VH-VL binders against Probable Brix domain-containing ribosomal biogenesis protein. Designs and how they scored, part 6

Target 1, 224 residues: Probable Brix domain-containing ribosomal biogenesis protein, of Pyrococcus abyssi (q9v200)
Amino acid sequence: MMLITTSHRPTRRTRSFGHDLERVFPNSLYMTRGKKTIQELLMEAYDRGYERLLIINVWKGNPLKMTFIKVHPDDWGYLGYLYLHGVKLQREMGFRGLNPIREDMPLVVTTAKRVGLDHLAFAQVFSELTTGKFVPRGDKSLLSIADKYNTDVLAVIERHPRGIVVNFYRLDVTKERAVGPLINVKIWIMEDGRRWDYKEAFGIKVKPRRKEGEAEEGARKDSH

## First folded at step 4 (VH-VL; framework fv_anetumab)

Design s58 (from s03 with heavy chain D57E)
Fold by ESMFold2-Fast, scan of step 4:
Structure s58 (fold): chain C 224 residues (1-224), chain A 120 residues (1-120), chain B 111 residues (1-111)
Amino acid sequence: as target 1 above (224 residues)
Amino acid sequence: QVELVQSGAEVKKPGESLKISCKGSGYSFTSYWIGWVRQAPGKGLEWMGIIYPGDSETRYSPSFQGQVTISADKSISTAYLQWSSLKASDTAMYYCARLSGELLDAFDIWGQGTLVTVSS
Amino acid sequence: DIALTQPASVSGSPGQSITISCTGTSSDVGGYDYVSWYQQHPGKAPKLMIYEVSNRPSGVSNRFSGSKSGNTASLTISGLQAEDEADYYCSSYTSDSTYVVFGGGTKLTVL
């Protein structure tokens, strides 16, 4: 699915998040950034057969931005950005020692049963960013969706008062609860012009500090 | 106008089940998350979990996951906190509070509290 | 678990100013501008005094102000009055979860 890395000089928490994502994105690899350039990462991703490059950017020691890049020899480009309130690691949800998914299976993206239009739109966006398969939830159980699409892994888009949550299920690990990581998205921006901000969506008129700074830090820092 | 009204004090024995309530009025009940906050005697505030009444989606604090059940009935604008088997350590004041989208990270409206005493 | 550190107690005299600190990490207080402060009188439910670091709800006296520097948020009460005697709790959003975490609380005594 994708090559996953961090911005330069990541914290332990950011590296843990990258490894957590490797365990829920099928056919994906977390790679230490070191001194690698975007060009070198794109070539590595292409050579390994990945369609996406994901860069996890850090702010004040924590993962605050996920940058998705389309991998193609002649037509690579930035696709979109997720700005995060925060993440909850798999270890913090009680799961250690999970193995990466080695089988070629889809990442199914669906929603909680009762969600609004914003959640449906984000499920579609998240599927585009990851190359996952969006499946409308309706009245279906997660088990029935997983069975129909021959997968063990689902990303479930859920409500949150301060954003949109992505929570991951590994049905080969447990059929009872999510394994994580849990990602709380406060802003998403696509290069095609689509965007979403939880404050505007929820009608919040209070202006937070540093909102514009977080959006600005999404600009390409690793390429001139 | 806008208020949360909780059920009355409870005195229970260990092993008994209990369900306490929090009724919202004066606002769109299904448009706001409701949280439950515990305060043990002489101790500080601990949030337990939240529920979105519109679809009954819940999120629990790791410390309370599996210990309690949070639910809501939107037809009567009421949220619930439930124990299947009470312990003496569950003795505490329990508050419900509305999490406002306009007041981020803020519980702007609080219930009066329900005192739960568990003793033999 | 209490993630945010507050002093156990603070005291002052009527007319003075006092400050209560709330210290976290870069994953909560330092990382976001979503700090709230609550006042609790004995036997009463908490009351929201400050939200988003420095904003005051309608009906809260302008004697109450909030600020933040690095990983430490502060509540300042100016022109201290006897009725300000209460417990004060800070809370913050955390980047480690989608949930609110509270500080341990500070008992303010007006002497």
Scores: ipSAE 0.005, ipTM 0.434, lowest interface PAE 12.1, mean pLDDT 84

Design s59 (from s03 with heavy chain Y52W)
Fold by ESMFold2-Fast, scan of step 4:
Structure s59 (fold): chain C 224 residues (1-224), chain A 120 residues (1-120), chain B 111 residues (1-111)
Amino acid sequence: as target 1 above (224 residues)
Amino acid sequence: QVELVQSGAEVKKPGESLKISCKGSGYSFTSYWIGWVRQAPGKGLEWMGIIWPGDSDTRYSPSFQGQVTISADKSISTAYLQWSSLKASDTAMYYCARLSGELLDAFDIWGQGTLVTVSS
Amino acid sequence: DIALTQPASVSGSPGQSITISCTGTSSDVGGYDYVSWYQQHPGKAPKLMIYEVSNRPSGVSNRFSGSKSGNTASLTISGLQAEDEADYYCSSYTSDSTYVVFGGGTKLTVL
């Protein structure tokens, strides 16, 4: 599925997040960034057969931005960006030392029951970014969806008052609850022009914005 | 030590205004939601609303929308609950409590409560 | 406002086990794994006992355990002690209304 890395000189928390994602994205690898350039990472991802390159950028010690890049020998390109309020690590949800996903299986993306159109739209966007398979929830249980699509791993899109949450289930680990990581998305932007911002979607009064990049300067530089 | 400290008990008459406080210490105040929970005498817990102190983003329970104002001053790590015109039915214990920033999964730290009595 | 259903009271003897239920809908208890339980002694603020259905905070006795099946979450207290006598409230994240809902509360009497 994808090669996962961080901006240069990541924090311990950001490295933990990268490893957590490796445990819920099938056929994926977390790789230490070191001094590698985007071009070197793309070459590595292509050589290993990955379709995506994910770069996790940091702000003040926490994951702030997830940049998804399409891997292709002749036509690589940026696909989209998730800006985060924050994440909750697997260890913070009570799970330590989860085994890697050994078998190549699909990542199924679905929603919690009774979510709005914004959540359905993001589930589709998240499936495009990750190459996961979007499956409508309806009244189905997570177990019935997992059985039908021959998978143990699901990303579930959930409501949150400040954004949209992605939470991960590993049914080979537990059928009782999510294992994480939990990702709280405040803004998503696709290179094709589609975008979403929780403040606009929820009708929150928006104060005049800082100049572009004042808060995101580090994340933007680290992406390039 | 992580704690929330609330202002002292209040005795008011109907129609009066009131503003009570909740001061956080021992943690990053702007990294957690602060919620307000009401408990009428001998009754259960009622959710009133939440505020994110970093940018004062607020959400209210439908039952309390327009009845109270929740605010915060991050420079002094303090959240507030305010009434413009108190009613006898506002007599209750009011708690503030901390919630996770990424997830509204639990009130892990609670203030000691502020008793508000409204009578003529 | 109260959205989740709990029994008004439950009782047990020292050393026994009791279970308190918390029933909601697919928009709260049934839809998410974000159920918490609180203990409240008379005149005191609530104390978090269980979060995310079954996790215990540091300092909470392992006599307290949580579970969930469908739209119903349960708090089980084993080896009942006199100090367990208190009111117990469940709470859940909800996709409806205000994002957080409480149960009506259950008075536990240890006799």
Scores: ipSAE 0.007, ipTM 0.532, lowest interface PAE 8.9, mean pLDDT 85

Design s60 (from s03 with heavy chain S31T)
Fold by ESMFold2-Fast, scan of step 4:
Structure s60 (fold): chain C 224 residues (1-224), chain A 120 residues (1-120), chain B 111 residues (1-111)
Amino acid sequence: as target 1 above (224 residues)
Amino acid sequence: QVELVQSGAEVKKPGESLKISCKGSGYSFTTYWIGWVRQAPGKGLEWMGIIYPGDSDTRYSPSFQGQVTISADKSISTAYLQWSSLKASDTAMYYCARLSGELLDAFDIWGQGTLVTVSS
Amino acid sequence: DIALTQPASVSGSPGQSITISCTGTSSDVGGYDYVSWYQQHPGKAPKLMIYEVSNRPSGVSNRFSGSKSGNTASLTISGLQAEDEADYYCSSYTSDSTYVVFGGGTKLTVL
């Protein structure tokens, strides 16, 4: 699925988050950034057969930014960005030492049963960013969806007062609860022009100021 | 050390306006959500809404949307719950409570409560 | 709105263990690990006893434990003491428009 790394000089928490993602994105690898350039990471991802490169950035410790890049020999490029209020790590949800998913299976992306249009739109966006498969929830149980699509892993898009939450289930670990990580998204931006901001979506009046993350908007191919 | 202190009991008549307060101390007031929880006499807890004082981001339970106004003044670390026109059915104990971090998962610190009695 | 389902009352003798259930749906208790338990003595504000299904805040006795199976969360109190007599409320994050839902409450009587 994807190669996962961090910005240079990641915090311990950011490294833990990268490892957590490796455990819920099937056929994916967390790789220490070190001194590697974007070009070197893209070449490594291509050589390993990955379709995505994910870079996790730290912003004054928290919140985090997740940058998704399409891996292709002739047409690589930035796809989109998730700006996060925060994350809850798998260890903070009671899970330590989970094994990565080595078998080829889809990441199914679905929603909680009663969500708004913003959550449905984000489920589709998250599917596009990760190469996951979006499956409408309806009245179906998570177990029913997992069985139909022959998978053990689901990303479930959920309501949250300050954003949109992504929570991960691994049915090979437990059928009782999510394993995490939990990701609370406050802003998402796609290079094709689609975007969402929790403040605009929820009608929050904010005094005019430079938007958070604006300095990192317009990111393009980086061969360094 | 960490504390939420609420305003005193109120006795009001139907149709009157009211604004009650919740003052935080001993922590960074602008970095935690403050929630309001209602408890009618002899009944259970009902969540009314929350506010993030740092930017006044406010969310209401559908049952209380349009019935009350939640606000905050971060310069004095105080959150407010307000009615424009009280009803007898508003008689209840009102608690403010701090939510853990930005991920909504628990009310870890509670105010002592403000009893509001509305009768004619 | 519909509250999470708790028994109205439960009782036990000193030294025994009791369990209080909290039943919801896959959109709240069954779908998320954001179940909290609160203890309320008469005339007092609620006190957080358990958060995120099974975690205890500092200062809460290890006699209190939380668990979850499917759509039902449970609070277990071991070595029951007279001071445990109180009302107990569960709460869960919910994926619907209410965001937070409380249980109806359970009155624990220590005989």
Scores: ipSAE 0.007, ipTM 0.487, lowest interface PAE 11.3, mean pLDDT 84

Design s61 (from s03 with heavy chain S31N)
Fold by ESMFold2-Fast, scan of step 4:
Structure s61 (fold): chain C 224 residues (1-224), chain A 120 residues (1-120), chain B 111 residues (1-111)
Amino acid sequence: as target 1 above (224 residues)
Amino acid sequence: QVELVQSGAEVKKPGESLKISCKGSGYSFTNYWIGWVRQAPGKGLEWMGIIYPGDSDTRYSPSFQGQVTISADKSISTAYLQWSSLKASDTAMYYCARLSGELLDAFDIWGQGTLVTVSS
Amino acid sequence: DIALTQPASVSGSPGQSITISCTGTSSDVGGYDYVSWYQQHPGKAPKLMIYEVSNRPSGVSNRFSGSKSGNTASLTISGLQAEDEADYYCSSYTSDSTYVVFGGGTKLTVL
């Protein structure tokens, strides 16, 4: 599915996140960035048969951004970006030493049973970014979906008060709860123009100019 | 046990300032929106505004923008509703309520209410 | 502000079924499946009865059910009981300049 790496000089937490993703994205590998350029990473991904390159960027020691790139020898390109409120690692959810996922399993992307149109749209976007298969949830259980699509791994798009959560289930590990990582998305942007922002999604589609006295803006540091 | 506990009844005169409180317990206070809902005597429910205590993101109903200030102190799990200058028309019961993302934007836990009476 | 329309009152006898309507626009009730219903007894805080149009929280009687058609949501109470006498409010998520909108409320009288 994909080669996973980080921006230069990743933190321990960011490296752990990359390894967590390796355990829930079938046919994927976390690779140390070192001094490798994007061109070198794309060549490596292509040589290994991966369709995507994922770069995890850091901010104040934590994963902040996930950049998805289409891998092709003649037509590579940026596909989209997920900006994160944060992540919860598999170890922080009580799971250590997860076995690798089988390469022949698809990643199924679905939603929680009770989600809005924003979540359905993101499930489709997430499936496009990862090459996973989007499956509408309806009233189906995760077990029934996994059985139908011959997989043990599901990415489930869930609600959050301030964003959209991606939570990973490994049914070969536990049928009772998610194993993680949990990804809390605040903004997603696709190169084709589709985008979503949690602030706009919370009932205000266009942010109007603030009324006088509504909020103080700090002194501008930029000249003209 | 999840609950919201509000401050006691207030009797004020027009022009006075007031700040009432709503304390959350039994849950992660910074991970849920807190809304304020007004109910004038014998009238229905009016949404006033909402705050996310984790980062103080605050949104107001257009009817209440500039009329009140909503704030929160996450160190003591308490949300506030404040008036700089009360009017007789502010006489009402004020409820705080938790907005549950898990229940898809429903107010699942409510405070007991704070009665505010403004009269000369 | 109140944007959603409810009847001011409804009445029924014990054992009867009653329905309360809640009408909005495509920017609230019609556009999203985020309609909730609240029960308020005199002198008490509201209690969540229905969320997401038709779902019941744990502890709410199955006599309460919700539905939606176009821009109108409905709360139905079957097997009406004396303790159901209360005010009922609908609420919806909205995409306009107001984040949440309530209905005007309906007083249910049982007798």
Scores: ipSAE 0.006, ipTM 0.446, lowest interface PAE 12.3, mean pLDDT 83

Design s62 (from s03 with heavy chain S31E)
Fold by ESMFold2-Fast, scan of step 4:
Structure s62 (fold): chain C 224 residues (1-224), chain A 120 residues (1-120), chain B 111 residues (1-111)
Amino acid sequence: as target 1 above (224 residues)
Amino acid sequence: QVELVQSGAEVKKPGESLKISCKGSGYSFTEYWIGWVRQAPGKGLEWMGIIYPGDSDTRYSPSFQGQVTISADKSISTAYLQWSSLKASDTAMYYCARLSGELLDAFDIWGQGTLVTVSS
Amino acid sequence: DIALTQPASVSGSPGQSITISCTGTSSDVGGYDYVSWYQQHPGKAPKLMIYEVSNRPSGVSNRFSGSKSGNTASLTISGLQAEDEADYYCSSYTSDSTYVVFGGGTKLTVL
């Protein structure tokens, strides 16, 4: 599927996230960045037969950013970006030591049942970014979708008050719950101009904190 | 069984406000999107917008954004379409319909329609 | 909203087959397999006849079938009957400014 790496000086959490993604993106590889340039990573990805290069960045110290690049010898280019509120790692969801998926199977991207239109749009975007297969949910169970598309792995796009959640299921591990990682997306931007921001979608209002020393002065009586 | 029942015909003057209704029965009202579709006399179908009654997530067609308000009251399984100030050009049949299909792409159950006539 | 293109009218005789086209772009009909067809008799609400290009709801005659090639979807009515005389509308999911777009409609006359 894809070559996964980080920015040049990744945090421990960012490295763990890259390894988690290797376990839910079929036929993908997490590679230590070291001092490799983008050009060197693109050559490595192409030589290994990958269609995507994913770079996980620390954005303004925290939260994380995911940059997706199309791999092609003559037509490589940036595809899009996910800016994240945060992630919940597989180990934080109770799963350790999951094996990477080396078998040929699609990553199916679907939604929770009866989600909003923003979630349907993002499911399409996420499938484009990952080369996953978008499958509409309707009233189907995850098990029936997995069976129809001959896969064990699904990315499920779910509602969240502050954004859009991507949650990963590995049906070869458990059929009862998601294994993670859980990705909470606050902004996505595509190089073709499509974009989404949770603040615009959900009308989030934040009260600004007054700076210290800028307190309002009391009124004085004019007639005295 | 599953049905959408709309309020009765309305005759109004320009500048008046109006709120028409669409009541669902026979299914879980909060688990399906409801759409509003306009049909001017002798003209075709034009979708206006949709609402998910479970959380009031509302989306408008660009042609109708700011022209109407779509809302829902899940306690009585009823969706609404409202105008603050009617115009003669609002004269039309208004349908509500339930959205189904894997991508919210099909209107599978339709109300009987509410005829709105705006004249001086 | 940008309407999908349908012929204004089509006609046929009882027992014949007719086809109604619905042409869009790669952002709607051409890009997705989510095309629906509706039948509307005078004074009545529309009725869903086809969804997701070629699927029939329960109770819809197998004389009605749907297909798609490139940017054009088609509704075919075989064994045409007098009660088929109605207006027919296509619609599609769209990724553009709207989430659903309707065609302009086709009046079917059974001669």
Scores: ipSAE 0.007, ipTM 0.488, lowest interface PAE 11.9, mean pLDDT 84

Design s63 (from a04 with light chain S96R)
Fold by ESMFold2-Fast, scan of step 4:
Structure s63 (fold): chain C 224 residues (1-224), chain A 120 residues (1-120), chain B 111 residues (1-111)
Amino acid sequence: as target 1 above (224 residues)
Amino acid sequence: QVELVQSGAEVKKPGESLKISCKGSGYSFTDYWIGWVRQAPGKGLEWMGIIYPGDSDTRYSPSFQGQVTISADKSISTAYLQWSSLKASDTAMYYCARLSGELLDAFDIWGQGTLVTVSS
Amino acid sequence: DIALTQPASVSGSPGQSITISCTGTSSDVGGYDYVSWYQQHPGKAPKLMIYEVSNRPSGVSNRFSGSKSGNTASLTISGLQAEDEADYYCSSYTSRSTYVVFGGGTKLTVL
């Protein structure tokens, strides 16, 4: 699935988050950044057969930023960004030393039951960013979805008071609760122009950014 | 000065309807969840539900789903808790409280409470 | 609903330290670092004393501290004073449908 790394000077928490993601993204590897450039990381990811490069950044302190890059010899490029209110590490959710996930297992992305359109949109976006398989929830149990799609790992998009949450389930570890990491998303932006902000989703009026205001006088990007 | 001010005490008879209020001031009302907490005489705190005034997203404790209605009017920075038909068992102190949306996941500002007494 | 488990009462003498426990499950206290503690004096609204397990709001005495081990969170009050006599409630985020669950409450008596 993907090569996972951090910015050049990661915090201990950021490194732990990278390792947590390695344990819920099938066929993925967390790699210490060291002095590697983006070009070197893309070559390494391609050589290993990964379709994505994920870079975890500390953005203006906390919350973290997740940058997803498409890995391809002829058409690599930035895909999108998740800006986070925060994360809860697997250890903070009571799980340490989780076993690696099987390589041939798909990551299924679904939603909690009875969610809004914003959650459905993000589930689709998250599946595109990770190469996961989006499966509509409907009235199905997580166990029935896992069985149908021959997986033990699910990313479940859930409501949260201050954003959209991604909870990871490892059914080979426990069928009772999410194992984490828990990712609380406040903003997501795709390079194709799709975007979401929790303040807009919650009906909070925000002042337009100056860069956005200047662009709007010439053309409206989000009107497409 | 951040505060939540609740409506005054109510004395009602079983079967009557009631709507109590919680007015926020000194902060952006639409940026925070408002919760309702019940406390029966001599008993502990019970979570009833929560509303986000910006879009009226409302969530209830399973114990109170269908028993009460939570709403908000963001134009006057006021949240509401409503009963269509009161029962004697609804006698309690009702608090509204602000849930911090940034860092806390805790109720950092509390209203003074509204005492609701339901008796014949 | 199910409430987090607290002792019904705890007592101590002025100057002593006491600890109040709050026990839940892996889907609330054990699963997340979103535990808060509230102090309630008779006839008054609750006051936030601790949030996110161990953080104090501005204006709360450093005699109050919070911690967590496994599925149990604890509030410790050092240097007990008469004015600490009150009911104390824990609360936690939950991955279940309610988002918030309260403990049953503990009456602290300063003898």
Scores: ipSAE 0.007, ipTM 0.456, lowest interface PAE 11.5, mean pLDDT 84

Design s64 (from a04 with light chain S27D S96K)
Fold by ESMFold2-Fast, scan of step 4:
Structure s64 (fold): chain C 224 residues (1-224), chain A 120 residues (1-120), chain B 111 residues (1-111)
Amino acid sequence: as target 1 above (224 residues)
Amino acid sequence: QVELVQSGAEVKKPGESLKISCKGSGYSFTDYWIGWVRQAPGKGLEWMGIIYPGDSDTRYSPSFQGQVTISADKSISTAYLQWSSLKASDTAMYYCARLSGELLDAFDIWGQGTLVTVSS
Amino acid sequence: DIALTQPASVSGSPGQSITISCTGTSDDVGGYDYVSWYQQHPGKAPKLMIYEVSNRPSGVSNRFSGSKSGNTASLTISGLQAEDEADYYCSSYTSKSTYVVFGGGTKLTVL
C-alpha cells in the first residue's frame, strides 16, 4: 500500500506512530528518513511497488501533519494533507507487538453508524489518500463488512466534538475493540481544492492564549 | 452510574466573583467534552460554552465570550464556570452536561443544576 | 442570539399524537443530521429524548420519534400520556458562529 516515513529529525513518538501505521496499512513499510530526499523516497516506494508515500511531520514532540503523495515514475504529486490534534499510539491503547499485515488484503474504510455528512466526505477522502476501499456502513456490523470484503483491517471514521477521528480495527487481533492508532484530524486539505476545518464546521472562534509553538505554526505550511 | 454532580446554590451581590463546579464520575473524564448551559428564570436553554478536559480546549458561544471563564482540572475530574464580576442579569440555573461523541453533538448526561441568584 | 424556531406551545389529549416542529436554515438543521431533542419537567434538568434526528437513547419510549424534512426537524409523540407534559427543546449543530444552537422551547400541555 504505502511507504511511510517522517520529516527530518523525528521524535521517538513520531517514529512509534509510523510503526503503528505500518501495522494497519496492508503491505506497507515504515522507513527511517535519515538524509533521504523526497525524490529518493519516491524512487524507493516505486521500486517496492507502493502507490503512496506518507510523510509524518512532527510539532513539539507529537505528529502534527500527514502528507500523502501519489507514487508514479512520471506523474507523482502531492494529493492531500491531514492536520492533527493528536494521536493515541497502539501501546497507549493496550496493544504491543502487533505484526505488520503482509497478506494482500484491502484496507476497508467505513464510518461509525452515527455520523454526518462531514464524516462521509472524509471517509471518501481518506480512501483516496490511502488507496483504501470505501464501504458505506448502514446497519452492518464491522465483522460482516470485513467478511464480505475479505479483510481483517478496517479504518473507521468516528465522531469527535473537536474533529474527525480515524480508529483502526484488526479483527485478527481482537473483535472487541479498536487496536489503534487513533488519529484525531482537525483539518484536511486536498490538492484539488476540497477542504474541511473543524473550527469552520463548528462555527466557533476559539480564543487561543498565545501558546508555545503557535508562532511557528505558519512555518509548517510546507509539506516538509 | 455515569453522573455529573454540581456545586450548591449561590446567593451573591452584583460585582462579586463566583466559581461553580461540575464533578464527573463513572466515566473517563478526559475523553468527553463538558458543556455549560444557562436557563434564566422562565426562559429557555442557552448554550454558553464547552471544554475538553484532556487538553483544556475551550469554546464559547459568542453571547458569552468574555463574560465567563470555563476551565477544568482533570486530576479531580472537575469542570468550572467562573465570573469575575456578577450582574443581576446572571441570575439563572446553570447546568453542566456531557457531550457524547457517540451521540453526535448530544448532551447525554446532565448535572442537577446550580441556581445562582444575584441581587442587591 | 441564534435560536431555532419552535412553536411556543402545543396541546393534545391522552392517546392522541402530536408533533413539535423545529425550523432552522441550511447552516444547521437543513445541512446536518445532528438534531437532538430534550424533555424538561419543571424544576428538573433536561433529559435527552432523541439524537441524530431520529435515534432514541436506551430507556426512551418508542412513542417518541424524530424526523427531518429540509430545514425543519420534527418530534412526534404518539399515544400521548399525562407524564409527557413538559417543555421540549430541539438542538442542532450549526456551522455559523456557535457549535450548538437550541430552539426556543415548546410547552406541551396534555389536556
Scores: ipSAE 0.007, ipTM 0.458, lowest interface PAE 11.5, mean pLDDT 84

